# Designs tried in a protein design chat: VH-VL binders against Uncharacterized protein AF_1118. Part 44

Target 1, 158 residues: Uncharacterized protein AF_1118, of Archaeoglobus fulgidus (o29147)
Amino acid sequence: EDFSMDAEQLAVVLLKNTISNLEMSNKFVEILDNSGSDSVYQNLWGVIYGALAVMAVNNEVTTALLDEVSKSQELSSKVGDAINSLGENSTVVFGDVNGSKGLTLILRKESEVLQNGSYPYSDNETLSEAYARVVAEFTSRSVDFIVKLFSKIDEAWV
Below, E stands for the ipSAE of ESMFold2; O stands for the ipSAE of OpenDDE; V2 stands for 0.75 times the mean of E and O plus 0.25 times the DockQ between their complexes.

## First folded at step 21 (VH-VL; framework fv_rolinsatamab)

Design Z5 (from Y5 with heavy chain S31N T57K, light chain Y50K T53S Q55E; at its last look DockQ between E and O 0.04; V2 from the best seeds 0.00; counts 0 for: pae O 12.6 > 2, off the site)
Fold by ESMFold2, look of step 21:
Structure Z5 (fold): chain C 158 residues (1-158), chain A 122 residues (1-122), chain B 107 residues (1-107)
Amino acid sequence: as target 1 above (158 residues)
Amino acid sequence: EVQLVQSGAEVKKPGSSVKVSCKASGGRFSNYAMSWVRQAPGQGLEWIGRIIPIFGKANYNQKFKDRATLTVDKSTSTAYMELSSLRSEDTAVYYCARSDYYWSGRNYFDYWGQGTLVTVSS
Amino acid sequence: DIQMTQSPSSVSASVGDRVTITCKASQGISSYVAWYQQKPGKSPKLLIYKASSLESGVPSRFSDSGSGTDFTLTISSLQPEDFATYFCQQHNSYPLTFGGGTKVEIK
């Protein structure tokens, strides 16, 4: 069965997904604030550092892999072909500045859907209403989160 | 309160078709997908397909694709499921059920109709 | 198609017992499992969606756990109104599929 969507349908789905992701982000900050522990923000610096350490190890593994690929003409050629294919198809994949194709078409359709105001998000809200609500909450909570996170940066390293 | 009210029980002969209706109230009909799920006597649940009223797009479980037709009438907030070429193994309670549609994490059913018994017998 | 294998098929238990129901997916489904309760002659009722998120009005004695392929519904202290059949459902991919059900009966 064909579960494909046209650009407008995909834009609606992506906007609902974006709103849901921002709602989850807002809940995450709310949980942190309700934890009752200032140490949670210190521990978040540990999680951030751990993620950076994993990325550093991954870079070492990637470098070793790239060295091995560079020794193989077959593998090097496959990598080169993939890069050339993406470059030769960049307008098809990413689109143009007018939003006529590719990813820019979807972004244009998202803007049009939000301006339309007729698309529902839930029983009680349109997509426009929900997006405005969640962005306002996200902005407010993000500022508070950043202030709390950075207020503990000196304590995270001791 | 969201309510899904289905049409009454049906008795059908093999080879015929059945069309079950599901009228929604208390919510925004166009905001959600309407799925159809059946339950044979004493057995589990089987998803037939879904339709998204705002797009008019229906998608089917491959098992039913050649026999099932899902439609909507947005003016009456009513979804329909038609199943053709009925067989005795199609005897089941047929439910309409509401879900979101925009990603896999939301494809669970928060509201169900009361069910429509379809009996296929000679 | 992702097969959901639910066990046991039935459980005999007493009021106050802890009841555990297992579903196993034939492929990884992340945490995209929902659980339903169905009483005889009635439609299924959503209990839990998106692993560990209770539907509104569902008692806190219902919980689930698991990720990947193995999932568990737990009723911490069985009440008289909990005697019913329970189904899991994966919502990771189409077609949406259900477990075979677990009937929870009075011992």
Scores: ipSAE 0.005, ipTM 0.569, lowest interface PAE 10.5, mean pLDDT 80
Fold by OpenDDE, look of step 21:
Structure Z5 (fold): chain C 158 residues (1-158), chain A 122 residues (1-122), chain B 107 residues (1-107)
Amino acid sequence: as target 1 above (158 residues)
Amino acid sequence: EVQLVQSGAEVKKPGSSVKVSCKASGGRFSNYAMSWVRQAPGQGLEWIGRIIPIFGKANYNQKFKDRATLTVDKSTSTAYMELSSLRSEDTAVYYCARSDYYWSGRNYFDYWGQGTLVTVSS
Amino acid sequence: DIQMTQSPSSVSASVGDRVTITCKASQGISSYVAWYQQKPGKSPKLLIYKASSLESGVPSRFSDSGSGTDFTLTISSLQPEDFATYFCQQHNSYPLTFGGGTKVEIK
């Protein structure tokens, strides 16, 4: 599956969780504690936006998003900071095999929460299935995404 | 403690199919991926594929993509591997092995089944 | 596919000996190599993985080193229970691949 599609779906899922799931916020606080930086949350979201921007190159929706990001120095800076932070602290940010740190911890908990729901996300999958799929793909391709995102930023801003 | 218990040894004829099961206990089945690895007698280890139980997505070694089918039953925490069109070269001990399914660089196997010998002979 | 060339295929050693096993990757795989121990009739057992610390219960005499394409597993002082076959595995990319194995035998 295309990472761009997954990114869009991820954005939807994360938005829903942000609005309705307090546990996610709590886990983000935990990530901040682990990182020792209060800017990790902003940086993480920067990466998310950046991911969408990079993937946007592949379709009209993502293109529109990319345009918005490209017009915002603030968002670009956040993405840049996120890339730097992720590069320097990948284990803390992405997590470990035990899911005890970073994004993996959040994703595991959020997945568990979403499994309690019965809302169909698409024609062939539940929200929890869709979330799991997107999370898995996002996490698995995070390193590659970071590299690609960095390359795109460099091309755009240098 | 996490345990992976596999089904018993199989003897099959060429051209037939085999389905091996792997029941997991002592952990959260949906929080990990299940891979299948085989080992021919006196040989090394060969990765067949991986399935992520939480959404049922499987990835295969290209070598086995057309013959191997990975499935799971989440209700029983059991993973299955079916291999079709068996040939003598498929004679091996087949292992299920657990790994994390998030970061691609963390696909090492912390728990293994006891193995299932599949013998293919005419 | 990434090929893992493991050497030697076998080594005869005595208790107390230093044993070194090498794996060479056909391309750069950073530090994403795991090592397994397998005894006859048993499943492989995870010893070391680069993505994290040494597995619990693994003796300190086992150590690994390397990055890029060259990796080594070292047993500083071979013990009787260490006679087994050892395998390396890259977990950098799919398909996951293993070395051919090294059988550590009694001299």
Scores: ipSAE 0.000, ipTM 0.590, lowest interface PAE 12.6, mean pLDDT 76
ESMFold2 (binder alone), look of step 21: mean pLDDT 88; pTM 0.919

Design Z6 (from Y5 with heavy chain S30K T57K, light chain T53S Q55E; at its last look DockQ between E and O 0.03; V2 from the best seeds 0.00; counts 0 for: pae O 12.9 > 2, off the site)
Fold by OpenDDE, look of step 21:
Structure Z6 (fold): chain C 158 residues (1-158), chain A 122 residues (1-122), chain B 107 residues (1-107)
Amino acid sequence: as target 1 above (158 residues)
Amino acid sequence: EVQLVQSGAEVKKPGSSVKVSCKASGGRFKSYAMSWVRQAPGQGLEWIGRIIPIFGKANYNQKFKDRATLTVDKSTSTAYMELSSLRSEDTAVYYCARSDYYWSGRNYFDYWGQGTLVTVSS
Amino acid sequence: DIQMTQSPSSVSASVGDRVTITCKASQGISSYVAWYQQKPGKSPKLLIYYASSLESGVPSRFSDSGSGTDFTLTISSLQPEDFATYFCQQHNSYPLTFGGGTKVEIK
């Protein structure tokens, strides 16, 4: 696995988080908050980088999703607000502690869904549109967690 | 409201270098890409490059890659464009231009600086 | 690089006229075209992006159509404040490129 991605690439991967990632991210936040120690963030990065690698292989899906988001001012604004809230920091991707059995598996499954998803998710939107909406929402809601993780990224590898 | 304020006009000799600054202020968005675009007198617009301040990552038009250097001072929210080995053809108004939500192909410019005239003459 | 060929280079028109400016890309760029207005001594101002999205605050008399390689900016009824130079720009891929501009002059 190649984990050598720059901050921009990491940001792109982050913005491609799935519906399942939102729930997982919330679980992470809960775990981290309950841990009582900031060191847990450092330990989490190993898992996250694994997830990043998995997400990185879905560049085409990611691109399509981001494109859809970019075409919507509303969705872009949501994502933008999230990114803006990160301040001058880079982004992270969300996963679970189980790695290949958790986030990585879900990511693969979701990738498959997206690849099959040219059909309408509803009468009013395609799966891509729906997914983009969810991604934007997820990104927006995960800002605090991302900031916390990012704050420890340098420490994780020192 | 977002404001981009650039440094003043420059007069340079061929072979010298120029460094133009662009200070960003206002607005609620801190994440953006800052591009530099120049416009020769009476001519069109030419994209020089882009830098993402939060990441410090710059991308260049290949035409300028060897002569242009984009940097940012995050502490002052100031972007810089340095162009070396100046030629008479480099005489132009240089603009900093900001792109919000820059990823995924949103590479158009929401805000512009007032421009900086750089004159290169012997 | 993607070349943006803009035409005409200049057009003389009167208030109330319909003005059409075209931009042709050297290759397919989907709908990733932006249009700018530039007045003398001023910086460009974004009018339209994604070939159909009107920037906030831009009058509805401005519109854009097209996809692929051919794009058109239309001013349905030219107003006095619309005399300016207009530029198209592709934002499909790097390097970003602009059209040569169209100066809309008073007849």
Scores: ipSAE 0.000, ipTM 0.596, lowest interface PAE 12.9, mean pLDDT 77
Fold by ESMFold2, look of step 21:
Structure Z6 (fold): chain C 158 residues (1-158), chain A 122 residues (1-122), chain B 107 residues (1-107)
Amino acid sequence: as target 1 above (158 residues)
Amino acid sequence: EVQLVQSGAEVKKPGSSVKVSCKASGGRFKSYAMSWVRQAPGQGLEWIGRIIPIFGKANYNQKFKDRATLTVDKSTSTAYMELSSLRSEDTAVYYCARSDYYWSGRNYFDYWGQGTLVTVSS
Amino acid sequence: DIQMTQSPSSVSASVGDRVTITCKASQGISSYVAWYQQKPGKSPKLLIYYASSLESGVPSRFSDSGSGTDFTLTISSLQPEDFATYFCQQHNSYPLTFGGGTKVEIK
C-alpha cells in the first residue's frame, strides 16, 4: 500500500523507464555497429527484432514469465482468459479518449509531464530534454543502421 | 562531483529521538531518490526507507514504519531521517545513499554519505 | 521479504589469491544483484550492479556470475587494497535487503 503512486507520479516514473530503455536500445545499436563483423549482418532478422524488442519493453520480467507460461496448459489457459477479459473490459483497462482513467490517463499525464519541462531526469537534463535527445538519437541511429545494413547485404553475396 | 555529507555523531538515551541530516552537492538532488541504511557494530546493512524529493513521498521498511520519518528540504538539497523511541539495538552507523527511482528494479546505491554514528545508551 | 544468504562470513587469504564469495537469494531475483566493498571506518562502495556491470573505476579483477538465486563475486588476484568486507544486495523488490557480509582478511 505504501508504495502506491498517483497518476502524475507514475507517469514520471514510467517516462524515466522509457528514456532508460531507449538509451539501452541506442547503445545496443552502437555495439552492433562497432562489431563490424559479417556474422552480425548475416543475422539481420535477429538484430532487427532484438532492437525492436528492447525499445518496446518497459519491464524485463514479462519475457521470463511468458516462457514459463508456455510450458503449462493451465497457465496458458489463464493467460487466454485474462486476454479475453481485457478485451471485454477495454474501457476499464485502457480508459477513455480524454484520458480520465486507465492507460489513457497515464499517457495523458506523460504528455503533461513532458510539456511541463520542470521534471528532472539526471544531473544534466530534464525529462523533456532527455526524451528529445533519445528520440532524436534513436531516429538518427536507426536510419544510419538501415543504410549500412542494406549496403552490406550486397557485399555478402558471392 | 556528487557528495553526500551527513551530520555529526550523536549520543542518545533510550526513548528519545534522533534526526540525522544528509546534504547533497555536485548533482541534481531532485533527479534521484535518497535511502537510509544502517549498520550496527559488527553487523550487516539494513535498509530503513527511501524518499523521492520531487514527490516528497517516503516509503519505509515495515520494521521501521512506526518510528522512522524521512523528509526533505529541496531548497537546501538536504534529506533528513528521524528515528523515535530509540532503543539500545538502534546503536548503529546511519548512512544516506542515493539511487535512481524506477517502478521496480535499479535501486542500488551509487553514492553514500560518510555515515553518522548514533549511540543509544542508558 | 527476500533473504540474502552470503557465505563465507570471513576468508583468510594472501595477496595474489583467488577469492570467491557467494550470495543466495530466498527466491528468484533475475540479475538484480549489486555488490559493495566496505573498508573499516568507511561507507560502502558500489562495485557491480545488474550482476555484470562494473562501476566506473572498478578494477577488472572483480567479476561476478550467476542469475536467478545464486550469485558469486570473484576477485581473481587479491591485492592489498582488497582486504575489506563485501556485501551483496538484491534490488528486485522491496524491502531492499543485503547479505550478511564477507570479511576478507590477511592470513
Scores: ipSAE 0.014, ipTM 0.622, lowest interface PAE 6.7, mean pLDDT 77
ESMFold2 (binder alone), look of step 21: mean pLDDT 88; pTM 0.922

Design Z7 (from Y5 with heavy chain T57K Y101W W103F, light chain Y50K T53S Q55E; at its last look DockQ between E and O 0.06; V2 from the best seeds 0.00; counts 0 for: pae E 12.5 > 2, placed apart)
Fold by OpenDDE, look of step 21:
Structure Z7 (fold): chain C 158 residues (1-158), chain A 122 residues (1-122), chain B 107 residues (1-107)
Amino acid sequence: as target 1 above (158 residues)
Amino acid sequence: EVQLVQSGAEVKKPGSSVKVSCKASGGRFSSYAMSWVRQAPGQGLEWIGRIIPIFGKANYNQKFKDRATLTVDKSTSTAYMELSSLRSEDTAVYYCARSDWYFSGRNYFDYWGQGTLVTVSS
Amino acid sequence: DIQMTQSPSSVSASVGDRVTITCKASQGISSYVAWYQQKPGKSPKLLIYKASSLESGVPSRFSDSGSGTDFTLTISSLQPEDFATYFCQQHNSYPLTFGGGTKVEIK
């Protein structure tokens, strides 16, 4: 993965990574849920960007790490604290505590698909295909907030 | 209903270029890939290339890599194919065709444009 | 590139006949073959694709089979509206390639 990509390109990469690494993303969501901090959803952009980017680059290692983190309340809390430390108030871009907006919505949709399989899909498509379709649609319509997200990230990480 | 509407027929001289448009409606333009396929008179189908609107990058059949350029205008949900250095052998009906890009092996085309005849003659 | 050799190039048949079209890939492509129907002056129409499913509205008389290198499209009982040209396409790898087509003509 090239971190020099623009926001839209990176969004595509993140989408593909999410599609191909659904379990990893699910673990990430689990970590967030286990963090015990509601504010993590407002401050999610930095860590999500980093985590998802890392997943795309090294999914096997990341999967193992996330799995281990998710199993530990302490580690999950640490991740949550890190997110809060890095994050800015950007609910519209990254979401809210309920996962109803921004990237948190994407993650929640993924979680919904992976944990409950409750997202509707046709008889002629796999669950992954259905999820991909939904996520792609969401991402396609969310270029604006993604641009804002990455703009903020650039500022935060510089 | 998804519709792909292409630009009208073109008559071109050898050495010139042609740019065909394909406007999509009734679907999520950016959520799918757009391929271009041509068909010479009475012949089979030949894949030219594919573009993913969100990413903006295209994959080409090696045969056309140096002459074909695929682009999109996301704001108008329109895909374009430009073919340069036209020769008589390029005379064909050119189709835009939609496909998924999420997974490899899903490169079949569920919706097609009506086709654009490009005639190359002196 | 993967070549798709389609046969026959043409077939004359009558309504009610069983029609079989074969597509041979130059290398193994699993089951990633799609079939299209094209009528004169019209765009190809997707009939069958990988996932062992037919497009909506495609009659059950159309069926496909095969894996690896040999694939078959079968029309169990040819209907008047089925006279057309049929194409196979591999969607296993790039560049995407099509068969040469089979024109199903009325006898």
Scores: ipSAE 0.019, ipTM 0.612, lowest interface PAE 7.5, mean pLDDT 77
Fold by ESMFold2, look of step 21:
Structure Z7 (fold): chain C 158 residues (1-158), chain A 122 residues (1-122), chain B 107 residues (1-107)
Amino acid sequence: as target 1 above (158 residues)
Amino acid sequence: EVQLVQSGAEVKKPGSSVKVSCKASGGRFSSYAMSWVRQAPGQGLEWIGRIIPIFGKANYNQKFKDRATLTVDKSTSTAYMELSSLRSEDTAVYYCARSDWYFSGRNYFDYWGQGTLVTVSS
Amino acid sequence: DIQMTQSPSSVSASVGDRVTITCKASQGISSYVAWYQQKPGKSPKLLIYKASSLESGVPSRFSDSGSGTDFTLTISSLQPEDFATYFCQQHNSYPLTFGGGTKVEIK
């Protein structure tokens, strides 16, 4: 197939997607931090705190999707059949400890891609540099956000 | 500033081959895909294929799969398109064009070469 | 292959006119359309990507609309430098395909 990806190409795509999602999360926190109102933090705490703690997700599964599936007898049985099929084929899907196949191969390739400083993220950064930048920004902004929330939370939750 | 500079016009006989070059400057050559697009006189644009230099992976429009070959030379930041078994219908301006490759919905062409006229005549 | 059908093939217009160009995909392409301007003897130039995202340096008189299969490029007030041929391109799936073009000519 001319348009198929190998594991290394898929790893690069997934890492770029992860970096982009973290950049968006960091920008949202930055907008909230620039507000001059304590009520912004309190009103958004329950919704935003959960979202801002999110690491980028490389898969499509979410709690909301599982909830919708659980409401349908037909979809629940199809998911159950898929889970049983995964269990019967778990080494094919999840791989082995050596990272030679399945998901463990992809995870090993992601590590190799990050260690290779030659892979670009943009004209100005490699993948390694961009990942380090967004993780540092996420960590710093999350700590600041949490400190501000806990400083004001007694008014909202007491 | 990204620039794509292509080789000069070619006049070829039917049945022969042509190889067009596209030298990139300004930016990371290996970061992006390089596509080749042609435009016959009075006709629209037709995508031939693309190559991703960092992986050396080429993908082709099925129409050209048996006659087109895309290659790169990373050391000179140059992409090449070779089209074999030329026919009069292959007379066109051939463009190299740059795109992103890692997301669906990013396969639009932000930079184009100046074009290379290939004329196939007896 | 996704066929992009562009209409009209040409339009005669005066400076200041509003010009609309349509592009129809043979199947759904979400919002993944790009628009190019090409002047005689020149390479195409990107105007709009990913529906409603203007490329840097493109005048605000250019806009597009649409989703799914039907897309429109609008030039709100035609200027002398806008007389050119315009192409749509889908970037939803391979092979990448272009519309047949619309030549915008002086009336």
Scores: ipSAE 0.000, ipTM 0.525, lowest interface PAE 12.5, mean pLDDT 74
ESMFold2 (binder alone), look of step 21: mean pLDDT 89; pTM 0.928

Design Z8 (from Y5 with heavy chain T57K S104G G105E N107W, light chain Y50K N92S Y94T; at its last look DockQ between E and O 0.02; V2 from the best seeds 0.00; counts 0 for: pae O 12.5 > 2, off the site)
Fold by ESMFold2, look of step 21:
Structure Z8 (fold): chain C 158 residues (1-158), chain A 122 residues (1-122), chain B 107 residues (1-107)
Amino acid sequence: as target 1 above (158 residues)
Amino acid sequence: EVQLVQSGAEVKKPGSSVKVSCKASGGRFSSYAMSWVRQAPGQGLEWIGRIIPIFGKANYNQKFKDRATLTVDKSTSTAYMELSSLRSEDTAVYYCARSDYYWGERWYFDYWGQGTLVTVSS
Amino acid sequence: DIQMTQSPSSVSASVGDRVTITCKASQGISSYVAWYQQKPGKSPKLLIYKASTLQSGVPSRFSDSGSGTDFTLTISSLQPEDFATYFCQQHSSTPLTFGGGTKVEIK
């Protein structure tokens, strides 16, 4: 790793990394779906945990980057412009209402798997139960950051 | 019309604390930053820090970080600056001043309070 | 911290004179500079922000120029109400910092 970048370069890298990770998660689901194996669906926990771990790491990097960027008006304004660009390209990144691509595709596939309560995770948990446990923990850790971040963003996007 | 009205002059002893208030009217109190700037007699201007009421977070000049506390009361549209461990060099006029918040592009001060003289003497 | 070095510290001038005040930043601040006027016993008053924009109600005899590290404030024809102290301020990064001031006095 090389962290000898200024805060602007880190902000751009983080935003591109976030988009790329969402694209990779979409492609990963496509690969798993195309494998045609029930054992792949039985190991869906690894996919869910992997996606959540990537989101958690990106969240921590985003938090650290935004703390440093908050000291510079020029970089703060560039972050606002990048967020506007993300919103303008939201269908590519987040998908559409039918869940045919992006994050909404991933969420739709996850919903389909979890509606089938037959998948075991361990001797005493189903996949749905383990997912609920992991999501609750992840959500708790991320809520403070997300609320603070998007409250600030709403002020910038007038 | 935005107006910033500050509390009156204070005379303090070394080692004590002072708390200056700044009541805002005529604008959106919660979404702008309130900064505090001081001016010692015959001297220039020195930025102490700022607070954005909607986030409740303050950003301080490192020089003052251990002694200054910025707070807001949104229900009264009032910002407060408290400076502790006062010493004679803290004698100054203290201003509140409004600027854009830090996601905005305008970190300059378009509205200022009338100033509050704080005198630190034995 | 970005240090703003302002010169001269004072100037004596007559009504009608052209007055030029300079500020140098210790590092690049693009165009993020503002200028203030302060009369004795009064709060500072914003004149120019973002190194180009006059505040509403400010006379056109006030102008500024520069970018990067070197900035100037110019009063093209000094008027009696212009005798005051002037400050530059960088608003590129925190801590926000001011120049030391320039006192414009009657000769």
Scores: ipSAE 0.000, ipTM 0.510, lowest interface PAE 12.4, mean pLDDT 71
Fold by OpenDDE, look of step 21:
Structure Z8 (fold): chain C 158 residues (1-158), chain A 122 residues (1-122), chain B 107 residues (1-107)
Amino acid sequence: as target 1 above (158 residues)
Amino acid sequence: EVQLVQSGAEVKKPGSSVKVSCKASGGRFSSYAMSWVRQAPGQGLEWIGRIIPIFGKANYNQKFKDRATLTVDKSTSTAYMELSSLRSEDTAVYYCARSDYYWGERWYFDYWGQGTLVTVSS
Amino acid sequence: DIQMTQSPSSVSASVGDRVTITCKASQGISSYVAWYQQKPGKSPKLLIYKASTLQSGVPSRFSDSGSGTDFTLTISSLQPEDFATYFCQQHSSTPLTFGGGTKVEIK
């Protein structure tokens, strides 16, 4: 990355990154479509969720907490229970191979933005706008899950 | 395969305007930046400006800022360069050239149009 | 603006010769130099970008070196198809600028 780029160039890079992320999402959809197995899907998303959950709490302050958690079997167990709880609701949260619900629905939506006949760039809606819409929809539809997840994580640290 | 196909040669009088087109195929038009570069007969290459379809905004060489207008039609994957107030010195082959703009260091040109000769004469 | 001073303007060489073309930037541009080949009546063709990276399909006899302000394109053993004009270009900052070109002619 060229750190000498101006604000506009940076914006372009960010937009391209957004495109890349959408394309990655499309790839995940492809993976799910090809898997043909809910169990494989659940396992895959279980791992992804675990990583995402860690990433979501991975900031400078939380890093110290995570270190503390890692040193405590009790705390680790609590976090594990939270993840397992999510796992128990994997279909609802992550969806299915058909992309009918959960995160897979969002991925389907993202894929739709990219694949529906017209490239998002050619529509009145820009790709960034489309992505923002998808993100907003994801947030809206995942509020309950996020709250539950957050509550469980919080309990793990209490 | 990526191809850039430009419009045909133009003969213009001084003071007039010219609009050259560049149709892209074989790739995602909006994922790349399109630059325009001209070359006077027997001379070197001169960068006019670039446009990023996603933004729809162009950046210009200051030399051409007041006379050049870059636009795109995303629906047809076509880039346009209009140059106004033509003078004899504007006689040149004009090229469209594609760049990947993901990284700022990628402002080189991996694909070029075949060029459009614009002749300005009284 | 960054000026790219290319030298020589022309060079006469024979098949098998080693040809060296130099490009000097008016200010430091790290390694952000691309090289192009242009044949008469044709558009430029990208040879090398961002120093030492050959474009796909470019023969290994083409190489470049340099950083900062001084850059060199080298053709280790000139082939018949290599007679053309070569241009350097900085892509460090806008406005993008090119060297004046070097015509490699048959001796």
Scores: ipSAE 0.000, ipTM 0.584, lowest interface PAE 12.5, mean pLDDT 78
ESMFold2 (binder alone), look of step 21: mean pLDDT 89; pTM 0.924

